# VHH binders against Protein LURP-one-related 7: the designs that were tried, part 21

Target 1, 182 residues: Protein LURP-one-related 7, of Arabidopsis thaliana (Mouse-ear cress) (q8gwl2)
Amino acid sequence: MADSETPYHPDPEDLRRIPVDLFASKKLPGLSSGDLGFADSSEHLVFILRKSSSSLKSLLDSSGVPLFSISRLHNGVWELHKGDVEKRKDLVLTVKRTSKRFSKTESEVSFAGESSENLVIKGVPFQKSCTIYSQDSIVAQTSLMYKLRQIYVGRSKFRLTIFPGSIDHSLVVAMVAIFLQG
Key: E = the ipSAE of ESMFold2; O = the ipSAE of OpenDDE; V2 = 0.75 times the mean of E and O plus 0.25 times the DockQ between their complexes.

## First folded at step 14 (VHH; framework vhh_8h63_2)

Design l2 (from j5 with Y104W; at its last read DockQ between E and O 0.67; V2 from the best seeds 0.77)
Fold by OpenDDE, fold request of step 18:
Order: sequence, then structure tokens, then C-alpha cells
Structure l2 (fold): chain B 182 residues (1-182), chain A 121 residues (1-121)
Amino acid sequence: as target 1 above (182 residues)
Amino acid sequence: ELQLVESGGGLVQAGGSLTVSCAASGRTFDDYAMAWSRQAPGKERELVAGITEGGSTYYADTVKGRFTISRDNAKNTLYLQMNSLKPEDTAMYYCAADQWFGEWSGDFDYWGQGTQVTVSG
């Protein structure tokens, strides 16, 4: 029973090698209506975003096991907790919108606990444009599929590229989801 | 199921202002990304403006600086304030809703029936 409390950790070998691409869509095989899915290049479902209420969402693995809960607070603040929305456990991170200039948005990510890691997210949420920065390094980036000259892919789909690093892919997906909703 | 109904369209002179509204019913739309699209005669439907759940906005280049999209979650209503209107803005204006991050195509989850805006030269 994969401990529902354990975030997805990439294979250490993956951390050393090639960026990982996930494709986000509302239309994926095996995906329930209302959900948003993240699939790999082989169209295998990896993560599912599900709404629990107007202010609560769940990030699930491909088996439907809750990994994290996403909470919308006030004034551009979002929280990520471990576990199910009904059994929210420890705070993992907070995302706060710090700047809004025209269509461009910037947010800061603060990890709970003793972690000194601070991330910055920049982009245009409605355009599904998102880049996560760790200091001068890029952690992840999104791009609309139609801009990538993939003519046969629905215009609503976007690609998430996760670069090699120590951050769990599930956390990256969660942060992207939070930013794009903000 | 979410229902969307547009209102506020009409005839306006060039340089004038108009506000169109979209009333949502059936459920709350506070967790939806909302948008305005328009379709002129003989042209394809185009995205005019969008607003995320958190309030981040997007505007097409053709309307940037002139139009303002806003939402009132308490009233379950979406607005589009249109200033400095031009004859080229003449179109049927549609309200749209997306369950997640918004859409760039016609693949919104919900659509209204539209309200006609006509700008005379």
C-alpha cells in the first residue's frame, strides 16, 4: 500500500538525467469528468487534480490516492497540505502572490519547516505560462501545446517540463496548479 | 450544472462605453476561470479577456487598455467594461467558464447564448 502520505519521489537516476514532460488535459483516458489529468509521453496518467469544494482541491496519484490538498485562502495565498482534503495533515508549503503587473504574475513559495528553500513562480496564469525558479535555476516550465507546433494536440492542452532536481514531481505539479489558478 | 446568461449589449457610438454582464446560476462559479469571447459576422470566435479563479487577468491585444474584465463572486456575476469602443468591436459577446485554468480555444466547459454589441461609426 503506497503510503498515501509519501510524495512521489523520482528515481535518483532521473534526478541526474533528462527533464520530464507531463501533459495536462481534461480529456485523458481513464480520467473522470471534472478532473484534470497529467500524463506522460505515453499517455499514461501520472497525477490527477480533483475538486472537493470551491476552495479545496486534491492532488491524486494515478491510482486515485490523495497525495496533497490544495487550499485557497485570502489575498492571493494558497496552502498545500499532506494527505486528503478531509484529513489534512502537515503544512507542506505556502504560495503567495507578490506581484501583478498587467497579465504577468509573480508568486513566492515558502516551504514549511526548517527548509530554507525559497522558490519564485513567474508567468501569465490564464495563458498557462508558468516558470518556477530556484534562485537562478529553472525548476519547471509550462507551455501551451499549440505554441509548440504540435498541430494535432488540442489547443487546451499544455506541457509541463520538470527539470532535474531534488523537488518531488508531485510538489512541482501542485505548485503549478496553484499558480495557474491564482 | 452551471448556466450562463449574458446581458447589457446594445447599440453604441464609436468612442462610447458599454458594460456587459454574465449572470451564473445552477452553481457558484468562484472556483472557475471565466472569460469573454466575441464573434463578428463572417469571422471566427476570438478570446477577448480572461480571469482566473484567483483574479489574474488576460486581454487580447486588440482590446488591451480599453476593456476590463472583473468578477463578483458574491453575485455570481462576470463583467466586461468596454471603453473607447470601435466599429471593429461589433460582435456577439459570449460568456464562458472553465473548471480549471481557462481555455485558449472554444473548449470552455460552459457557454452563454451571447449578447449583441454594435458600434456605429
Scores: ipSAE 0.869, ipTM 0.933, lowest interface PAE 0.5, mean pLDDT 90
Fold by ESMFold2, last read:
Order: C-alpha cells, then sequence, then structure tokens
Structure l2 (fold): chain B 182 residues (1-182), chain A 121 residues (1-121)
C-alpha cells in the first residue's frame, strides 16, 4: 500500500470501532531476523519496523511494502515521511521532546499540513511505557505483557492498545516507535 | 556481531567516585538502547541505568541522583559515572545493548563480560 493517512479524512465508522490491540515482538511467524513486528491477537503480522541504517528506519505493512520512513535530526527532532527510505515523500509529522523529569519524558507531535490534531506522548521510553494523548483523551497506550499476562502469554512482548478515533493505526505505531527510541 | 567490553572497575572507598566504561566493537551502537546492570554475589541481576538511542535515560531508585549514564556515539563508548558510592553498590557491572527500545523480559540482545566494583568501608 502506497496511500498515507495524511491529510487524513477518516471514515465515520472508524470512530465507532472497539479498541485494537497490537503486540510488539522481535520473534513472530514471518518476521525476519533483526526486525520488530507488531501483530494482532492471532500473531498475524500487521506492521514491521526495520532498520536501514543508523538513525533511519522503515515502517512496513505486513507484506513488507514501505509505509513510512523514520529519521532523527541532529537537533533531536524526529521526522516521519511517506514512502521508503530511498524514496521519501511528503513529511507527515514531527516529534519533539518537550520535557524530561528524571526518567519521565514528554514529547509533542506536530502533523504537517492543515491538521489541527494536537498530540502529546508521555512515558518512560527505556521501560516501554508510552501513552499518546489527544487533549485529555487517550489515543493509545502500551502495557508490559509479563506483568499483565504472565500466565497466558510469553514474556518477550509488549502490548499496544489503540483506542477508537480518527488516527490511523500505522501513524500510532510510528509515533510509539519514535517515542520509545528517543 | 556487536561485542561489549567493560573497564574501569576496582576498589574504592565508601563515599568515593568511579567511572566505568563500555567499549563496543564489531559495529556501531548508535542505534541501540544501552544499559548498565549489576549483580552482587548471591543476588539477582538488576538494571541500574539505561539510555535510549535518542538519549532518554532511566535510573533504578537505588542509584537515582548518584549515578549518571551517558553515551559517546563517536567513540562507540558507554559510561556510568558513580558518585557517593556505598558498600551496597559492590557488584559486577555489566554493559548491555538492545536493538529495539531496551530490556525485554529482563534480558538484552548483547552483554559484556562485566567489570568488578568493590566499595570498602
Amino acid sequence: as target 1 above (182 residues)
Amino acid sequence: ELQLVESGGGLVQAGGSLTVSCAASGRTFDDYAMAWSRQAPGKERELVAGITEGGSTYYADTVKGRFTISRDNAKNTLYLQMNSLKPEDTAMYYCAADQWFGEWSGDFDYWGQGTQVTVSG
């Protein structure tokens, strides 16, 4: 898929959907060594995060088609562009750290274009703690599998819960990936 | 293959300071999350401090305010500056690296051999 969700005009029915869980893991069926996968509850890959070089990564769909490229600028700002790392297209969003108190971090997401969406990401990146806010509402949040599902599932994953809303799931995954690396 | 070698450990008096270093080789570590963990005799290994690719840090409560983790990507070297050392800080200190985000289920993709820090007092 070559189409980006920016400028996004969500289908009204997307706003009525139930929360979606994705499970991040370094080991999943169909996942290449060195990649990070985001899978559904049946372990079917939905997104793949792949390193192409230092400071440059791709977010891919389940078939390996590039959706976005992620890059880090020297000033600490992160950029998300449409397309693969070799054919980057329009800028989609930037992420800037706005606060760092002890281990807690806060970052702001700015969308390119005419979007009025104001997103803030808070958490502890090294501990895979990440919550994305739109104003006072939670867009998405991570949780550790070993503390929540130690009996039911393996200990080498984390869960990303995406709440119903106007933000495309691929953008949520990209923002989580950026926050947890930065 | 990423290789991690710690150095700078030794004997230090309580209240003193020490810096341990971790040299990475085989490839650059600048897109890795890096960490220091420690293990005292008869105790479980514990995460001491971590630092992401982008420089966000994490500290265990037992060392917060006394220890500082830092990375110098140009030198491919990770540091842990330890101040106000206590006998309880006596442990083997291990450098660790993960290609994605940090610790996964109490483990990392790569570990060093460790450097001993002994605090007398």
Scores: ipSAE 0.751, ipTM 0.882, lowest interface PAE 0.9, mean pLDDT 84
ESMFold2, look of step 14: ipSAE 0.737; ipTM 0.875
ESMFold2 (binder alone), look of step 14: mean pLDDT 85; pTM 0.864
OpenDDE, look of step 14: ipSAE 0.807; ipTM 0.899
ESMFold2, look of step 16: ipSAE 0.671; ipTM 0.835
ESMFold2 (binder alone), look of step 16: mean pLDDT 85; pTM 0.865
OpenDDE, look of step 16: ipSAE 0.828; ipTM 0.909
ESMFold2, look of step 17: ipSAE 0.749; ipTM 0.878
ESMFold2 (binder alone), look of step 17: mean pLDDT 85; pTM 0.862
OpenDDE, look of step 17: ipSAE 0.750; ipTM 0.867
ESMFold2, fold request of step 18: ipSAE 0.700, 0.732, 0.717; ipTM 0.857, 0.869, 0.858
ESMFold2 (binder alone), fold request of step 18: mean pLDDT 84, 84, 84; pTM 0.855, 0.851, 0.850
OpenDDE, fold request of step 18: ipSAE 0.850, 0.851; ipTM 0.923, 0.923
ESMFold2, look of step 19: ipSAE 0.681; ipTM 0.841
ESMFold2 (binder alone), look of step 19: mean pLDDT 84; pTM 0.850
OpenDDE, look of step 19: ipSAE 0.833; ipTM 0.914
ESMFold2, look of step 20: ipSAE 0.695; ipTM 0.849
ESMFold2 (binder alone), look of step 20: mean pLDDT 85; pTM 0.863
OpenDDE, look of step 20: ipSAE 0.835; ipTM 0.913
ESMFold2, look of step 21: ipSAE 0.642; ipTM 0.822
ESMFold2 (binder alone), look of step 21: mean pLDDT 85; pTM 0.863
OpenDDE, look of step 21: ipSAE 0.816; ipTM 0.903
ESMFold2, last read: ipSAE 0.727, 0.725; ipTM 0.863, 0.866
ESMFold2 (binder alone), last read: mean pLDDT 84, 84, 84; pTM 0.855, 0.854, 0.853
OpenDDE, last read: ipSAE 0.856, 0.838, 0.844; ipTM 0.926, 0.919, 0.920

Design l3 (from j5 with D30Y; at its last look DockQ between E and O 0.50; V2 from the best seeds 0.68)
Fold by OpenDDE, look of step 14:
Structure l3 (fold): chain B 182 residues (1-182), chain A 121 residues (1-121)
Amino acid sequence: as target 1 above (182 residues)
Amino acid sequence: ELQLVESGGGLVQAGGSLTVSCAASGRTFYDYAMAWSRQAPGKERELVAGITEGGSTYYADTVKGRFTISRDNAKNTLYLQMNSLKPEDTAMYYCAADQWFGEYSGDFDYWGQGTQVTVSG
């Protein structure tokens, strides 16, 4: 019985959406020392990653409101929970590394609840290079910012391109953060 | 504040091996991405190898297959095992730490004082 994988037909409304670029940097207007910021092309802060004690991280919006908490289990699995690190609520997703060959890493993302969507992240974490896949489609991609002939990481550490889709941008940022830490 | 102290540098003959170490203190070592950079006389500082918090590694093309970066979080120590050393590997080797994922531009958050590695031809 050939499981007729119904080709994922993107919602026509999603096809009209333009990819969004975010730029990650430790040096952004309004960013506190020690934080990592994600800003748009106009250098407006959109998301903040903050480190807390015991390898816990928080993903915040631009106003400093906690959206998610990131934690690592003893078995190496990463968990994303809703809310603050002090008041972690529902599990949202888990990230597990499935393969490591040389510098290339692959991780699987599993969403909690009734969502059957599985994502795969592939790339080289230290190079800030990763691609998030949903089956045969690309959800997001990171890349280093190159100036002609010299890898000058200027104001931004790396660029995150989020392609049109149904996944919330905050989740994409969280997944990228988790992968790059691994 | 995180403090980094390199050790293990010295004189070695071409084709030889050497391991340099970096002892970290002051903050939680495992919360940082770590790296080795080197600077030869008259040259710019270059990234040699990196390792994320989770243990993913990166190597410059010039050292791939010869160098191995590793970390012991229990000992708060970073290592660089260097095999098949060449005269062009002669440089001051620096330990570096980054709070977020690592760095390519050289803008690490913390630096050691360096340890000298000299490879004689």
Scores: ipSAE 0.793, ipTM 0.893, lowest interface PAE 0.5, mean pLDDT 89
Fold by ESMFold2, look of step 14:
Structure l3 (fold): chain B 182 residues (1-182), chain A 121 residues (1-121)
Amino acid sequence: as target 1 above (182 residues)
Amino acid sequence: ELQLVESGGGLVQAGGSLTVSCAASGRTFYDYAMAWSRQAPGKERELVAGITEGGSTYYADTVKGRFTISRDNAKNTLYLQMNSLKPEDTAMYYCAADQWFGEYSGDFDYWGQGTQVTVSG
């Protein structure tokens, strides 16, 4: 007659049921000049975008560790690779524009390997309008800040809302960055 | 530091055409989003047209179908082709650049000194 206990552990899906907001800005505490930061609602950096050359950019974590490198091919296709721009590793995904009418753009995200999940991104890149779809569900969406009181400071602000789901937030940020540049 | 110099402004008749150009100094032009903004006397500055690093364009409703923005990265030059000009298009036209993405609010990182476009009746 001996009892055995197992620790309670909540379903991981319960921990991811709320949307996450990231705030993109060129001017944030701790952000280097020339970088673009994605911060939480308390202005703590979560991701950093950094340029090295026209076709090569890095997505970094809050500690400055490279997560992905972003490049644009001459045919207009964008590639995301794991690792630093100087030592690129495996291809993770590609983004290709599939439709363009005036300023409205649609792009398709294709994951490397045998994944069948393709995403569609729709919006107006120059206006920082971007919505990422998985089939009919919204994965993430950008919006402009409700009130913008910046003059001559060179900041470009927007909000990125990431809805609950299985897609890594760093991949969402990378896809948004690619779409808005292309 | 990116420097922007506009040229090609002048006097043109209503209904006419004009191309303004913006020469950029520096080899980093190709990874900037670029734009044309304009300001008429007594009015606020307004975004006219924009183009991203990858070539996606934006046009204000007042110029759609009449204006075309384009970039030649090999020449470090931005263009605005202006057709069917109206007296309301009279303004100082500024070349602008953003280090990252396009910018609808007109909050650009770099600005030129402007080139005057005057459209007469």
Scores: ipSAE 0.700, ipTM 0.849, lowest interface PAE 1.1, mean pLDDT 83
ESMFold2 (binder alone), look of step 14: mean pLDDT 80; pTM 0.818

Design l4 (from j5 with D30E; at its last look DockQ between E and O 0.62; V2 from the best seeds 0.70)
Fold by ESMFold2, look of step 14:
Structure l4 (fold): chain B 182 residues (1-182), chain A 121 residues (1-121)
Amino acid sequence: as target 1 above (182 residues)
Amino acid sequence: ELQLVESGGGLVQAGGSLTVSCAASGRTFEDYAMAWSRQAPGKERELVAGITEGGSTYYADTVKGRFTISRDNAKNTLYLQMNSLKPEDTAMYYCAADQWFGEYSGDFDYWGQGTQVTVSG
């Protein structure tokens, strides 16, 4: 047999530059009823979103360890804190709506601390349309599975593509979850 | 667990107005995304309007400017104000809820039994 060798040993730096897809679904192996899971293309859970009480949610890793707590203030601003909902630690970021024009919504993400760069999220929350921008660059964006190939229509509600960058993927997932809840 | 019951449907003349409502029971619905869908005889069910937990709204192009969705979390009640009604708005109107986000494809977690709206031309 005359084989052609295709070396697949990418530089670690090149692997970090490849976009990552996560698939949001309420029905995944190992996912508890009432949770929302974010899984890789093999349906292995990566993150779990869980309701703790009205307006309080936890983002957990695949093992169920709390990473962040999500809360909505009375003024409509959303806060993300490190840690679980009972023992919240440092404030990480806030998200607030800055404009709405018919179906389009824009929100601003402000990081706690000395970070000088805010992010902008644009989309249509009810349609699960969400794109996160850092200036003119796209950090992440959602797409609806039924508009692409309909591969996950019955098991996944949307795909989240996270582009390579300095922002931790768990923060991206948290920002998407906040934006889509309003 | 969450139960949804629609009311307020009826017969109305073209150009008229009508408000349908949806009472939620079993739980408070404040952290649900809520929607109105409709189905006319012989047609597929279509999303009419939606509202997220945080209050962001969505309207189908066929109803923009004529319909208004709103929620009163204190009363666990969802509303759809329908103005400038047309015969093509005739349908069974269903209240729906999703535990997390809005659902454009119409695959909501909870549904009401519907309320009939008939617009005579």
Scores: ipSAE 0.668, ipTM 0.837, lowest interface PAE 1.2, mean pLDDT 83
Fold by OpenDDE, look of step 14:
Structure l4 (fold): chain B 182 residues (1-182), chain A 121 residues (1-121)
Amino acid sequence: as target 1 above (182 residues)
Amino acid sequence: ELQLVESGGGLVQAGGSLTVSCAASGRTFEDYAMAWSRQAPGKERELVAGITEGGSTYYADTVKGRFTISRDNAKNTLYLQMNSLKPEDTAMYYCAADQWFGEYSGDFDYWGQGTQVTVSG
């Protein structure tokens, strides 16, 4: 009895989901001095990271509207809250470092509320290299921009690739920011 | 403006140890990723070691297992412990600070004036 493996026809909507690339840089059009920007492939600003105080940062949209606040607790745990740093609202997620081996770091992401989704981030923070995992799937990945043929590639920029999924891109950027700070 | 001042450089024999320090002032030290870079005569400046705000470390392959970068936020001081020094480690060592996660291109936001380390064979 040949188990007729019904060919898994991926939902056409799933096939249309293309990874999104964001490019992080301190030097972008429209970016204020001191901020870190995330831009699309056309150099349009999408997100802004801003430092407010020690261990307190804001994630903003391209218009400068605060989306999230990032804070580090005394116990080393990072928290992401909705809203501005001055008016922090609901806890969204926490990030905790679970392992540090040499230059490799692993962190666990826990979402607040009813979401049982746990993510793991692995990588080398100082190399701006990390991968966000949801179980066996990759949510996002960062990499340094190497142009093989260009002697002077500004290695200050890194690329964030966000793979198709249900996680909001702003949350991905926030998680990456938290991990790279750790 | 963040100011960085290196110290502790000097002459040391091959196989010896040396610790260089970087004193930071002017801004909150804990908010910066820090690094040590070095430049030998006739060579390009290279990243030696880095440490993030959260304390994650990076080392160049040439110094792995021999050098240790650390930070004391209470003292606003960055350290580089150098063991098993080699003549090829001879260079001007610079302290650097970055506002965002660290840099590989050498484009740090702030630089010290450097401290000379000379290793004799």
Scores: ipSAE 0.799, ipTM 0.895, lowest interface PAE 0.5, mean pLDDT 90
ESMFold2 (binder alone), look of step 14: mean pLDDT 82; pTM 0.830

Design l5 (from j1 with G35A; at its last look DockQ between E and O 0.63; V2 from the best seeds 0.74)
Fold by ESMFold2, look of step 14:
Structure l5 (fold): chain B 182 residues (1-182), chain A 122 residues (1-122)
Amino acid sequence: as target 1 above (182 residues)
Amino acid sequence: ELQLVESGGGLVQAGGSLTVSCAASGRTFDDYAMAWSRQAPGKERELVAGITEGGSTYYADTVKGRFTISRDNAKNTLYLQMNSLKPEDTAMYYCAADQWFGSSGYEYFDYWGQGTQVTVSG
């Protein structure tokens, strides 16, 4: 166990784990019309985004069970709560834009429960450009889906790469979804 | 089903200004990403400007500083204000919408309008 009196040492397992790719698409096996799916490289659904209203969305697991609800507030701040939009529980985090220079946008993620350093998201929301930082380390990054030898690899809109670390992948997906819509 | 209808195109003198509008019907577009694309004869359709649900904007380099995209969700209407128009801006302008996010420039939008012609003379 890492000692609280010593500098942080990365968990050896984290340093040896490989990045996880999720592929965002509106058309995937088992995905309902109108939803956005995040799938693994075999097109198996891992997470589902579903709209409830113009200001409320749900993040669901592969079985359709609500994990988080996403709320857009009037002041441009976004909130993430545990549970479904109808049975929202604890606030988990907020995301707010902190700067915009030209087309580039920066947003800050503030976690509600524990005292910790905040995350920063940078990119161009409309272009689906999104990188999440923990201090100077990259937590996750979106990238373009490139044609692979004229083979249609699905109707994915982008790839999300999640690098080894301690942040829950469902939280990463929620933060990306918020940033790209805001 | 979302339906998009552009209006406001026409003939404009070089250096002039024009606003084109896109009225949405069938449903509101409040949580849609919206865009303007254009196509001149014999050329590829190109993304001109985009705006997310939350209001973040994007502009192609060819129009930055001259064009402004905006949305009025209460009126279900998207706008493109075009200033300092050049003959090379002549094209059919299309309103587009995406159910979730914007575009990387390599993807189709979910909904398209029929277009409105903008012609910039001399």
Scores: ipSAE 0.754, ipTM 0.880, lowest interface PAE 0.9, mean pLDDT 83
Fold by OpenDDE, look of step 21:
Structure l5 (fold): chain B 182 residues (1-182), chain A 122 residues (1-122)
Amino acid sequence: as target 1 above (182 residues)
Amino acid sequence: ELQLVESGGGLVQAGGSLTVSCAASGRTFDDYAMAWSRQAPGKERELVAGITEGGSTYYADTVKGRFTISRDNAKNTLYLQMNSLKPEDTAMYYCAADQWFGSSGYEYFDYWGQGTQVTVSG
């Protein structure tokens, strides 16, 4: 009986005070082959990235419930929609590359609807390095685990640190995923 | 299952150019991050260049400005154009594929080819 791990819902109060670390790996307990998992510091699965097709990906919660779908348009723009790939609902945000200098990439995030919040993502996608900015503040940052002198952490894992703010963690994970694949 | 087969290796004089290719079969690799790695005799395998699904590229410092990685998804083929080759570029060159985002670590990749030998004479 696979203990239906209760989906991790960060306490709204925690979101305001303490950075949250998620660890991304292709090898996690309970993770299906082909998926990418994001786990908390206790190794509990929080999010799952799954490929649905060549151009479509899904972000799922730990229970396998689709939260968002990720798609790439022909013009190179990435879109995030609510829900499953098969039942795409409302557009949530778009990600567009604005600059590429050598290995460094910059992308702009535009939220759909009434939100006037614009984010910028900077980093090196192939190195799994990115920082999400809201104006002059950092929303989230990735770091490679092997650079943290943790000898026993496989080079295959990277850490996502989400700083206190108003942006949902699932959206942060989605934006990171979009940026890193772009 | 994705299969990778490298080709195009050979002997080239210093300062010369060479293009190696990696043909993928079994499935399309359009949603994979791809990379070239190389291993010289007595040295560790090193990442040479990488390209994400979206086309973002990465190059090792040793090959920046000289090598160009590209992909043709329609042909299911990965390329590495090597210019201004040096004797220190002599190595077995391997194609690699990662189902998620790629990495600077060779061990992270999911699929590897058998390699193609590049030899640069001084």
Scores: ipSAE 0.846, ipTM 0.922, lowest interface PAE 0.5, mean pLDDT 90
ESMFold2 (binder alone), look of step 14: mean pLDDT 80; pTM 0.808
OpenDDE, look of step 14: ipSAE 0.831; ipTM 0.915
ESMFold2, look of step 16: ipSAE 0.695; ipTM 0.852
ESMFold2 (binder alone), look of step 16: mean pLDDT 80; pTM 0.805
OpenDDE, look of step 16: ipSAE 0.834; ipTM 0.916
ESMFold2, look of step 21: ipSAE 0.706; ipTM 0.856
ESMFold2 (binder alone), look of step 21: mean pLDDT 80; pTM 0.811

Design l6 (from j5 with K64R; at its last look DockQ between E and O 0.77; V2 from the best seeds 0.75)
Fold by ESMFold2, look of step 14:
Structure l6 (fold): chain B 182 residues (1-182), chain A 121 residues (1-121)
Amino acid sequence: as target 1 above (182 residues)
Amino acid sequence: ELQLVESGGGLVQAGGSLTVSCAASGRTFDDYAMAWSRQAPGKERELVAGITEGGSTYYADTVRGRFTISRDNAKNTLYLQMNSLKPEDTAMYYCAADQWFGEYSGDFDYWGQGTQVTVSG
């Protein structure tokens, strides 16, 4: 800051503080049939969602390494565990629908461990509308994809914008995937 | 592959009610988003209602309050209960499924052959 007793030395990460966009699609270079990919703007895969069975899904990194397993309990609560479906580790978070108003759904994300702070997700899952809040701050938001000079009518793709913050991008993708399925 | 077969269409008087069903086969649809779309003669196909794996629903404005979408995963069957039917609801009704999430644009991965609903008078 201008009033500092020491010269300003910007952290290199501060010079890169912009939102990150990921593009979800079922048709991307290198993506297996049946998977859903989250890619950068050059269509390079960053995360992959894969169905492991009718009740279980995996979130994978770009190398196909399992990061999380996603499961829905009979009571409608969703769980995220570290690791793949066969080597699940600690519970990371749960997602539970807390409100359903006509056209809008709200869900609460509860992290396992010592923190008592929760995230709230709001949107319309069938329209691929999803916003993740940490209190009053937006963590991430989905949006419509449009080409310049025309509106894209086919909704086979959507954009996920992740705002600067401390939450791991793989957790954000997992939370979006859970909300849009439930 | 997932196969979808609709049934329950027919002729009904304006103001009446009708339930159409969609039976899935080849695999279960438990982890699919499901939808009903319709196409009237001379009109484009219209998304009518949708339901996600977890049960979140969507309705087009033209049917909101009159139609109810539901799924019975144990029976591998999707339903559309249609009440207060109008002549404008006359259309071929199609069952549709998406592998991951709902699809507002109508670009679904799987489609049924359709069942005709005709509302007269």
Scores: ipSAE 0.693, ipTM 0.848, lowest interface PAE 1.1, mean pLDDT 83
Fold by OpenDDE, look of step 14:
Structure l6 (fold): chain B 182 residues (1-182), chain A 121 residues (1-121)
Amino acid sequence: as target 1 above (182 residues)
Amino acid sequence: ELQLVESGGGLVQAGGSLTVSCAASGRTFDDYAMAWSRQAPGKERELVAGITEGGSTYYADTVRGRFTISRDNAKNTLYLQMNSLKPEDTAMYYCAADQWFGEYSGDFDYWGQGTQVTVSG
């Protein structure tokens, strides 16, 4: 009985999903001093990271509305909560470093609630290089923006590529921020 | 404003060890990525080692296995332990701080004045 492997026809909607690039920089139009911005290819601000204290950061939308708060616990675990730093609401996810070998770091992401989805982040934080994995699929990847032959655009900028998936882009940015900080 | 002051530089023989320190003042640096960079005469400034807020480390290929970067947040001090020093390690060593993830390109937010390390052959 030949198991007729019904050819998986990807939903046409899934095929139309194009990766999204965000560019992180401390110098962006409309960005306040001290903040880190994530902008699209047209240099439009999309997300803002803001420091509130040594152990507390905020992820904001382009209008400055708080989306999430990022905090580091004494045990080294990072937590992401919904809302403002002053009014932290529900826990969304935690990030824990699971291994460190030389310059390479691996972290595990656990979502709060009924979600059984676990993600793994691997990379070199200080090089602003990381990849977020969902099992065998790539959720997102960062890369330094260097043009081999052209005047070094200040390597302070890095590109975040978010691949098509179900994870909200704001969460991806938060996870990347947490990993690169850790 | 964060201020950085390096110390511990000096003359050392090849194969020797030296530890340089960077004392931060003005504010705590526990939420900063920190780094050591060096510049030899006639050469460009290069990143030697980095450490994130969370303690993840980076080393240049030229110093990997010989140098160790560490931070003591309680003392607001950054360290670079240098072992098996070579004449090519001779340079002005600078402490640097970045308010976010560190600067691989060397464009840090804050810089110290540097401490001279000289390795004799």
Scores: ipSAE 0.806, ipTM 0.899, lowest interface PAE 0.6, mean pLDDT 89
ESMFold2 (binder alone), look of step 14: mean pLDDT 81; pTM 0.821

